# Ledger of designs, part 25: VH-VL binders against q95uq1

Target 1, 197 residues: q95uq1
Amino acid sequence: MSDNHEEESNVPAYVPGKHVSVDQLKQQDAEDEALKRYKESLLGTGVHAPKDDPRKLVIKEMKIQIEGRPDTIYPLDTKELIKEMKTKPFVLKESCHYKITLTFNIQHDIVSGLKQTNTVYRKGIKVSTEKHMLGSFAPQALAHSVTNPRHGWEEAPSGMLARGSYTAKVVFTDDDNEEHLSVEYAFSIKSDWKSDD

## First folded at step 5 (VH-VL)

Design P1 (framework fv_zilovertamab)
Fold by ESMFold2-Fast, scan of step 5:
Structure P1 (fold): chain C 197 residues (1-197), chain A 121 residues (1-121), chain B 107 residues (1-107)
Amino acid sequence: as target 1 above (197 residues)
Amino acid sequence: QVQLQESGPGLVKPSQTLSLTCTVSGYTFTDYYIHWVRQAPGQGLEWMGSIDPSDSYTSYNQKFKDRLTISKDTSKNQVVLTMTNMDPVDTATYYCARVSDYLWGSYFDYWGHGTLVTVSS
Amino acid sequence: DIVMTQTPLSLPVTPGEPASISCRASQDISNYLAWYQQKPGQAPRLLIYAASNLETGIPPRFSGSGYGTDFTLTINNIESEDAAYYFCQQYYSTPYTFGEGTKVEIK
């Protein structure tokens, strides 16, 4: 093959944890209060984000559903839970049918064109990158829910070369290229389920 | 080149507070977690805790109870370890180390040279 | 806490011989295992991560294997400069824990 090297123009995965301070949010609120009231009147919201929480995207949980097996639920609504997720891998049996549901809140303002980029690694080597458009979401009291795939099930790979341990990094961004959240997690593909699963 | 360097007192009296500084260079300070690991003379390695220098999120080994605090100063590219109520059993070489989140995370790809802290009267 | 047990604790070897060090975890840690080399008076040096991945700059005579609870570090053609302590480390869950260390001595 005659593929050329792509010129590096961006650092892989923009800096995680680059967030607006509470003081900066207070200043922005003062500058934009008339616009915020206007948007709130259009969206019909009566609920405020916590004053001490600058996050626009709060993942409440990630649910792994495997056909014929109990759900695995990862609460992710705190920084501690997000940081520790990569220490709690889940198992997929080769060829099993699964789906992943994210339950989340949007705070402060509408997030337009929320998308996730999921990159999977094996032994430090990138094996896939998938991008999924989740949609545009408004602040509201009831949490939003998105399931991938939207219909039916995703099928886990099969074969001796597919079995093994994987790590993954999922990054949530929007149409303005603002990075809202980055989460690392791990999973294994095995020939059969563990006895304690 | 990536470099981490510990500095602090070589001698601390029992019941006093230890303060050690880790100064980093050769990479973007906020891109990698910094951990502290210690090694008592003739013994193995013991993980103490970590900090994410981009937002000051910390994680601690519970064996240190409430004695240990890790903080940062981004303007100086420094991470600071503070440990209260020092005891002779805390005599050890203290290392700061960087973890690579891009390859797998949570293993230490670069280490400082270490600083020996002796706790005695 | 996850306990890491290394065997042997002392390993005398002759230059040119292969050397193997075992590391056993008290529970399944998948492949979240690193190996370090430490020479007297020096900081540890990363050799292997994710159980089997060789760190850049490390001689190819070093290799790692294993999964789950049982791991091995192998030095295929030992050289005099390889006299050092070797430690395994799990990073499956906090607190991160190390093995007791194996002292490799050249006969």
Scores: ipSAE 0.006, ipTM 0.452, lowest interface PAE 11.9, mean pLDDT 81

Design P10 (framework fv_zilovertamab)
Fold by ESMFold2-Fast, scan of step 5:
Structure P10 (fold): chain C 197 residues (1-197), chain A 121 residues (1-121), chain B 107 residues (1-107)
Amino acid sequence: as target 1 above (197 residues)
Amino acid sequence: QVQLQESGPGLVKPSQTLSLTCTVSGYTFTDYYIHWVRQAPGQGLEWMGSIDPSDSYTEYNQKFKDRLTISKDTSKNQVVLTMTNMDPVDTATYYCARVSDYIWGSYFDYWGHGTLVTVSS
Amino acid sequence: DIVMTQTPLSLPVTPGEPASISCRASQDISNYLAWYQQKPGQAPRLLIYAASNLETGIPPRFSGSGYGTDFTLTINNIESEDAAYYFCQQYYSEPYTFGEGTKVEIK
């Protein structure tokens, strides 16, 4: 028996078959060879990664920046720190302006089309799902950095119904659909900041 | 070369306590969660619980919570499964398995060879 | 608990034929699904994770598809060495649960 939420249609999306000419096939092969050569050149300049660490994506930290307030930084480069995130919630004042910056390293090979999917829950109910393309990244000694939003600020929700405690799960995947990392965290939306701040 | 190896008794009497050890090598012991999964003869796989070797954080399948304990010995690179009050229905091959390196994506990339535990009088 | 249902339980196939195994979750698990192969007397071996990602070292004749509640493992041009049990596993929430297994037999 199916217990699908909202009984969504199970009919798969129609994708017509693609017919490709001989010239298009040759062009496609040339593009594949160019990508192969590009990857080989990047690996030649890559940094050493521990052989006992199979991770391609290592998040060093997540930084929550709120306009007019000190940054909140979560180090995430160990499993224990990632696990602790859900016990250390951050606070957003309703209507505040904020942005989130991820600092991370890539190991072993380039990661093409790194994406994040963030799902937010309140009392077990899904509130939102947001998907963001982060980009493609190569192994290098200097950490990569990505900020969302890229320009300006995101605005926190407001109103009596928006206030309360939330949990979230963010999942990082790539163009090959490889799942690199999943992190759970918690936050709350409040009418004002704590007096100690 | 990553290796996980289970060891322990092949035969346990009803009401006795089972103790199984999982010894790991070829990677940094504290970097990966270790889970225990069992398989009764001719049946499917059943998840039992897990431990984070870096801090002894444990999770258990509620079915086993009152008789299952998972612990670790970092100096020996070992995880130990202890289960009290064994019953013939607990007869199974017991596996330890390593999860991939993210907290909430628990699929198993390396498994031990398994150890058969028969519970009989 | 999330219940995982596999069909068929037994699948006799001839070498060179395609084989398909279905796995259905009792609730939406997104893409948090893995597939394992288990040969007699051996531990399970990871084939597919995140519903469709092929594990390193696994032959490309294996593929996975699906999302939400319905998932499929496909083996194209099945070989005699593919005779084994196949299990799906959800890792969306604890307790992690497995399907009953499908026995693939070569005729």
Scores: ipSAE 0.005, ipTM 0.447, lowest interface PAE 13.6, mean pLDDT 80

Design P11 (framework fv_zilovertamab)
Fold by ESMFold2-Fast, scan of step 5:
Structure P11 (fold): chain C 197 residues (1-197), chain A 121 residues (1-121), chain B 107 residues (1-107)
Amino acid sequence: as target 1 above (197 residues)
Amino acid sequence: QVQLQESGPGLVKPSQTLSLTCTVSGYTFTDYYIHWVRQAPGQGLEWMGSIDPSDSYTSYNQKFKDRLTISKDTSKNQVVLTMTNMDPVDTATYYCARVSDYIWGSYFDYWGHGTLVTVSS
Amino acid sequence: DIVMTQTPLSLPVTPGEPASISCRASQSISKYLAWYQQKPGQAPRLLIYKASNLETGIPPRFSGSGYGTDFTLTINNIESEDAAYYFCQQYYSEPYTFGEGTKVEIK
């Protein structure tokens, strides 16, 4: 049943987590002052965004690293590249070890509690939802880099029912529930690399 | 060295309130969620609820409804489970446990030794 | 609630042989499954998290696999000290739920 995915609000990688409630922050003027000073110190030395680019989150690239195989790199720093992402599927062999690194810039202001929600579909039917907290990031000259998983490797799905073609939608939001970016992509789970490459 | 220890009464009368304490050491108390899990004699494990010690945010298994409250005392590095209207069916070993990956899951890397609570008249 | 079903409930094995325990979820839980070992009188011990990741300090003879609804814990070259109950746990959504447990008995 597709309705099984409606419980994604309770999935790991988002809740539980280390956090501070909004009410506790509002009760502490000293914390508000410290956060304001921290923001001001970062913005004073930050990267200047182009005036005609309103984006707060600019993903420069997504890198898929598979143990024993060459890296697959998707540049995503333009709206055209983002739109074309889903036409360039990648392949994961059953049970292969992989990790995904996002390289990105933050523009205009600090983004607090940046998270990604990744929903996977098979022939238009939602089959899973995963959430990952990326952290809080400030404008700076060097691009930020976040790798999932943080430690070791992720293992690709396995089993006869897991094999096939998938599409996915990843949405990037923050603590204010502002949606920064949505990307659609495609991938396949295959029994062997050689027959599918 | 990470350590969790449960303490509380070994015997509770029906309709009485249970209070159990979980004392932690060897890590920063506010960095990890603490959960309570119980196990009836010879039976499986049952999740009860959790607390974030950094802000007192709690989550409960709805089957315990309004009977269960989880609270904290940061000065003592303690989490307290309070459950009202105890019934003989609540006889179990009660464990507190720590979540190992605060971002990616509610799996439990460290457990207390457990404390047996018997509910009888 | 997500129901977790374990098979078999009892598994007699001879030292040196492999053992496999299955865990099935009533709905897809992605990779959000953990395995625990519990010996009599002791608290559960984490073995595997995220379906296939071995916890630090756990012998490499233990391994996990699966995704979605069907998961397996495998113990290769089983040792006498592995006699215990084994439980799977989903943490895809609250309330977190456990399988009924499998008793591994050494013959």
Scores: ipSAE 0.000, ipTM 0.431, lowest interface PAE 18.3, mean pLDDT 79

Design P12 (framework fv_zilovertamab)
Fold by ESMFold2-Fast, scan of step 5:
Structure P12 (fold): chain C 197 residues (1-197), chain A 121 residues (1-121), chain B 107 residues (1-107)
Amino acid sequence: as target 1 above (197 residues)
Amino acid sequence: QVQLQESGPGLVKPSQTLSLTCTVSGYTFTDYYIHWVRQAPGQGLEWMGSIDPSDSYTDYNQKFKDRLTISKDTSKNQVVLTMTNMDPVDTATYYCARVSDYIWGSYFDYWGHGTLVTVSS
Amino acid sequence: DIVMTQTPLSLPVTPGEPASISCRASQDIRNYLAWYQQKPGQAPRLLIYYASNLETGIPPRFSGSGYGTDFTLTINNIESEDAAYYFCQQYYSTPYTFGEGTKVEIK
């Protein structure tokens, strides 16, 4: 964490988007052409989506897996469930091993360069901002699944200053900077598990 | 396709300043940290420092802090390493490398091909 | 600084045989360890991260194990293309540090 000197993280702090330079625009033009060809190569892999649901990205669930403990699953496929997520914080013990899996569908069109930007707050103060590239995804009947870390486990921070309650906001965008979804959630870092956790 | 490419002078005189450029392509420049790692001939790898291209936040190996600066030029998708007071012991192949997309990791998923810098009179 | 020590520094092997390289950290780094392959004149290539996770595109004959201070990179059924230097790297804390490297030579 940024406020914890004893546990200064090696985690990169990514901040939300920047003004695009001329050279970045030229690179984006080349990438846009490559992505167009990629999308054309996937023509016919799409499935029909409901016309009353304009979403391109539908998160079905977020699963928090902690080594040696039961999974915590948050269904997120409705607007109401997304709003409720921040009222149901999950707990991480200091130094525990965990991973987060997102299960989702893509509707209507291919989404190119899907990424998540996760900003964490403590008492209203921004502690970190991390970006994670998820990839490009096509509409299909079976849900896509992405786990962070891709394999293995992440380790929760430790130390007196790391313990406490946190809130976070994750935003999903694509290569065109279109925002698909924003979710707020909460978690806490504790010295030990409660008997009923 | 992700690509990193170093460029700069192959020869630097003692006490002069080194400037190396890392040009990236195939991904969004501001989404990944860029690190510099060097390797002296016949020796191991040595981490020098890093920059977050989205806000210019830098982290330096204390061994180099007083003479190393890492900066960026977002208009060119470039990261620049500047090191003052070069010494023959600084002779090495210099690499730029991209951090993986894991929030807790600083392991390097893509590397440039490296540029050899010889420091001699 | 965390010191990373590799053994052996030189490892001659015959094609088809297994090879193992050890890496020891001077303090507990949990599983924050990566392995890289480097052929002469080339940049390092990521093989393993988080001590045991195989990077995409790397042949399954490569595997990593270990936790804390003792780590092993194993190459099963070694091939001639595996002749290279191999380095471990800790990323538990800055400055990030590497082992001195192991030269795998095919006989």
Scores: ipSAE 0.000, ipTM 0.442, lowest interface PAE 15.7, mean pLDDT 80

Design P13 (framework fv_zilovertamab)
Fold by ESMFold2-Fast, scan of step 5:
Structure P13 (fold): chain C 197 residues (1-197), chain A 121 residues (1-121), chain B 107 residues (1-107)
Amino acid sequence: as target 1 above (197 residues)
Amino acid sequence: QVQLQESGPGLVKPSQTLSLTCTVSGYTFTDYYIHWVRQAPGQGLEWMGAIDPSDSYTEYNQKFKDRLTISKDTSKNQVVLTMTNMDPVDTATYYCARVSDYLFGSYFDYWGHGTLVTVSS
Amino acid sequence: DIVMTQTPLSLPVTPGEPASISCRASQDISNYLAWYQQKPGQAPRLLIYAASNLETGIPPRFSGSGYGTDFTLTINNIESEDAAYYFCQQYYSTPYTFGEGTKVEIK
């Protein structure tokens, strides 16, 4: 109990120790326009979260950057777009240099020690697991952005066996082992960028 | 830095169950598959199976599938090989080894020192 | 199962000479081949991966070549410390399989 109260007081985006909700506070000042504007500014009454959206982590987009080629961008800010991701695979050429940038919002609470676990499968068989510490993030109006690898490039595998279709699952967890989001996606490794159609 | 160490009994009687432990250090235990490979005296290497320590996913050489179980204990950074119904032909040095290729590797960058298991009456 | 065949099984070599060991796969394995060195009483040590990539810390006198079904490990200017068994391994498909091993003996 005391630990829960202490935890709440450590959330900078909320009004700590206040028994009055943001709505109640605004209502008390409804007849004073200047004070109402001041309190809206002070409380950061911008859109922290939609009323019916319980998500703490909202991915806005995933950007696939390949050295020497145009970026590929996937919008992912709805559950429908996330579900469709696995039906829209991206292509990596053997040995190409690539990196992936995630743009996201945090809602409701600070997420401490956000971790990304990416597991890749080929024909249902697990072929790799990668784990990345992303950091700690607070609710705010502006989106956060994280690139993997943090610096430089990741290299796609090569060889006949490397060519083919893959599926992947990325899971986001925090220091409390709470799972925030899971996304399934697909990609193919090919010998050349050119379509063989 | 990176170290793998096998431990277990040096002698097993026919029909008994073998239990070997691989203890790892110097890296994050759950980030790499651990494989078991054995070598009969004067013979070549034989792949037995593997485990992903992050979720206990296992793969076995079908030759051993009915006798072999590989499990893990994350709190101790250990992988355990259990093989039932031991036979004198199972006499071998048993190695645990770490996979080096992250994307889909099955070549081994670090090996334990090996533990000799003799199966005799 | 993919069968890996090594030739020769025994290779006596004089110091300073080159040594070559062949490894043949029973089917196409692309470049998914590794080479290991094993000295008596020791665990195998990775020398080469992906057919031709030298592992960190391995002397540059070791090299690998090949693709598909036919692979070669070459040791240029062989030294007395290179007396050991050498094994190839395919990692194209499970079960992963090894060659029989080649014993390199220094005369």
Scores: ipSAE 0.007, ipTM 0.459, lowest interface PAE 10.2, mean pLDDT 79

Design P14 (framework fv_zilovertamab)
Fold by ESMFold2-Fast, scan of step 5:
Structure P14 (fold): chain C 197 residues (1-197), chain A 121 residues (1-121), chain B 107 residues (1-107)
Amino acid sequence: as target 1 above (197 residues)
Amino acid sequence: QVQLQESGPGLVKPSQTLSLTCTVSGYTFTDYYIHWVRQAPGQGLEWMGSIDPSDSYTSYNQKFKDRLTISKDTSKNQVVLTMTNMDPVDTATYYCARVSDYMWGSYFDYWGHGTLVTVSS
Amino acid sequence: DIVMTQTPLSLPVTPGEPASISCRASQDISNYLAWYQQKPGQAPRLLIYAASNLETGIPPRFSGSGYGTDFTLTINNIESEDAAYYFCQQYYSEPWTFGEGTKVEIK
């Protein structure tokens, strides 16, 4: 099911200019995030709620799995990593088989009816909106994991019109309509893989 | 601080192969696509092709696909354009240019100074 | 291929006057359009991207507008240093294509 009644999108019609200084700041943030990820890996991230962290949903990582190819992993457990995700696009070959796995922790309280709304844009125009119910999850030491599709693989589109660059926005909400997380990401559909992918 | 600089021969004979190098500095080489764009004297701009320096993925304007190869040397922060069977109509200033953010579009935020290549006997 | 047509190809203007350059795409390109300035002996310089976004460091007298197939670059209160060629570029679909260019001449 796709939502073909969506109004014309203005995103990303208006994007502020960026300069070398912005790229330098992003690189500094990435270095800080690498250090944070290293510390968290030593401590067993998600075993207990960090001090001064009110988040109920902490996405540890998003994994893009493509049949016959290495996994692409995006750590998302900090606000800085979430903001940077859209600068790290992944590539899908026409008709390739793929799936996306979220690994996450729940903190403080049970999250009831966690759902994901994923909106995809192409050339600034909204092309689809999909909503998926993930389930209800409790705080626990072991991270939760959800894969879409739950069985088998999804197939990437094919053809001249399908090729190109895409951006997407995913929003996580629950039964209380609380927004837990919003992430922007990018991908492209190409006729063939890059030589060393 | 961002700089792109083309280098190569100013004169090429008909039927010979052209090799131009684009050397970049002031940013992380593998983070930005590099494109080649040429301009014949007194004419407009013509896109030739591109490379992603992180993995050598290339894209070419079909009119040049039989003759054009774009490659990279990450150790030198260089992108190389190779074009075979040069003809006098290929006389042009050749530019390398950087794509600001391909997620948002292939528009060129920084250009090299350009290098004039004359094809004559 | 998407064909980009610029009008006029030559535009004489007097300092202080506004100048407008039109760019027309042969098909709908949404807002995937950039404008460049090229002074004699120099490389092109990005002025505007996404049809209307001013690149950092570009004087605010430059502005862009349009969507779909019809686009305009406007230079308000033109200065003598604005004598240059101006090119539009679509980045909706490969191959990326440019207009023929407009030569802005100060009278």
Scores: ipSAE 0.006, ipTM 0.460, lowest interface PAE 11.7, mean pLDDT 81

Design P15 (framework fv_zilovertamab)
Fold by ESMFold2-Fast, scan of step 5:
Structure P15 (fold): chain C 197 residues (1-197), chain A 121 residues (1-121), chain B 107 residues (1-107)
Amino acid sequence: as target 1 above (197 residues)
Amino acid sequence: QVQLQESGPGLVKPSQTLSLTCTVSGYTFTDYYIHWVRQAPGQGLEWMGSIDPSDSYTEYNQKFKDRLTISKDTSKNQVVLTMTNMDPVDTATYYCARTSDYLLGSYFDYWGHGTLVTVSS
Amino acid sequence: DIVMTQTPLSLPVTPGEPASISCRASQDISNYLAWYQQKPGQAPRLLIYAASNLETGIPPRFSGSGYGTDFTLTINNIESEDAAYYFCQQYHSEPYTFGEGTKVEIK
């Protein structure tokens, strides 16, 4: 098996000598048609993914919201912007209240059990790993949005040991362990905001 | 080899502005914080402030808040200390020093040789 | 500001003897304490960080101990080259502050 196997890898094998009646073939087609109709009802009509874009998960933006301060928004809808993310760190003042919102589209098919694994590093050493179940999402014209924490605010760490520069890697996977996207980013925790912030 | 080197005037008159430069080599300039520490003759060490060369974030000892500015020039691998309205009590040896990990602590693993600044008429 | 107090301020020792220097913080600083050696005309040199961790390249005759408010730098079997000033530094809270220094003199 491969974590990135396609549907074609699971095509039923032909069995020599197997005879299927016309009625059985029609029933099989009807079951496939019912499943197709069901999936289309979840996907909605008129939602079209670019034929040349194989991505199932397209992150439009990551928004850092800090209580009492303007939002910081990172557009991430191209692979070039994703690669640049790590070079554009954001700053959290110790003890500030913050939350992170991801806005994204799903393309081609329903993604079941989308989850994120966020690993934070300090000087190459793993400091923390957080896993969050985001849910199941269907292709639709309106972008999906998930916020962490779901309610209220998260409080940034405080004290001398918490201050400094961090790197992080977030990996998005689903119930089939298919990896959809990996994003590296950077941030710092400081005692006060920059004078130009 | 990691090196930090201070340069600037050895003599400053009262009320004038001091400008000292710290030039670094032997490591990636933007990976480490640079601090300024001074030592008056016969006295202990006094922390003045720091800069993160990756984004110019500065922290200052409140004692110097209205007089001290720390800036950087990444193209030259330099950090500059500027202090206005110098007074004879500011006579000291000025050091720049780096921190290997701000989270593990602002202790200083490499220091410049120090430059003596005398403030007198 | 956190005040760091060193005792003694002057410590005459004979080669081969152990020397101990104390550093007291005016409030709890956990283990966020460093020790430096400074010889005449030279910049300070890091000896110990996080109260007890020996910096690379420093002889093992140097050791640090303590937690909270009371810390000790110990030099076992002191050598003539150890004649210098010694300073403690807290890095628990800004502004970072140093002790007034201890002069170790070889007799």
Scores: ipSAE 0.000, ipTM 0.449, lowest interface PAE 13.8, mean pLDDT 80

Design P16 (framework fv_tixagevimab)
Fold by ESMFold2-Fast, scan of step 5:
Structure P16 (fold): chain C 197 residues (1-197), chain A 121 residues (1-121), chain B 109 residues (1-109)
Amino acid sequence: as target 1 above (197 residues)
Amino acid sequence: QMQLVQSGPEVKKPGTSVKVSCKASGYTFTDYYVHWVRQARGQRLEWIGSIDPSDSYTNYAQKFQERVTITRDMSTSTAYMELSSLRSEDTAVYYCARVSDYIWGSYFDYWGQGTMVTVSS
Amino acid sequence: EIVLTQSPGTLSLSPGERATLSCRASQSVSSNYLAWYQQKPGQAPRLLIYGASSRATGIPDRFSGSGSGTDFTLTISRLEPEDFAVYYCQQYYSSEPYTFGQGTKVEIK
């Protein structure tokens, strides 16, 4: 499985005053109009950022949903909660269906090309790196929400006896290569659920 | 078309270094680990090490750790393996290979064509 | 390190016959972290099987893998002329180092 969302090679390098094809001009006009409406929408919502909080990205929570089981929710809206997340691992049963939802606010200014890089470790050795382009987000009163996968469920591994403990590090960056946040978390893959899981 | 293209054959004297390149195309270079494996004539494949191109994290086999350096150049989507203090026993075909796109294994789905390195005086 | 021992060293068969290749590990390869590769003279290895039993994309149904723990098997149900090659097993349970077997050569009788 590879994700191409992180690719920014397809981001248009708009050069004002250049002669372009009709199709390109139509696309640029549509994007310009959408951006204008979006900015007007932001102004209309009365968005306010806390004066003493310089963060542009504030993760409110991470939600682990497993088909047929209660949601596991990690509040992450403080620095302290983020640091302690790795001490609260979640459990996935082999072959279970799951998805992860991030709920977050953007503050102060629009964040363009927000990207998530997730690296997973097993027994201290890097196992995988996944990159996902989340999109561009503006300050607004309602939190933004992104779910992976966007449709349906992911299936937890089996067959290769993937049972064991994992750690992961997720880093959020943008088109300007600004690092907004780094979160370390842990999970385990087990053959069956505990009675209180 | 996904492909790994390696540099051409090398003939080196003992005690020198060799640097082999592996240029990736047809996929996102930073999404997959690049591994290096060698094979002397008629012998088993031998794992040398790996790099995650996204952050330059490397892992080396203990046998090669003191002599091998694996690097990458993001601008050209190219991985490099440099082996120093060459011995006649280092004469082999050197392969780069891409790890599969599954979190659960370091098995190799795409391979470079190989680079013959001959060490002789 | 985990040592993989393949047998037989050479298997002489005719097209249409069944080939059975063995790979034994010096210690348990947990999670079935075992792959099989085909290599023809002058070419890079080609992935056939991973996870001990899963066929890689584009690999014909005549190739199958089985086994667990320390004893693994690659089976080619009916040899085609293009299947005469050297076959290697690889474990990826231990990265210190990842290891390969010494190979089984499948040759024309």
Scores: ipSAE 0.006, ipTM 0.453, lowest interface PAE 13.0, mean pLDDT 80

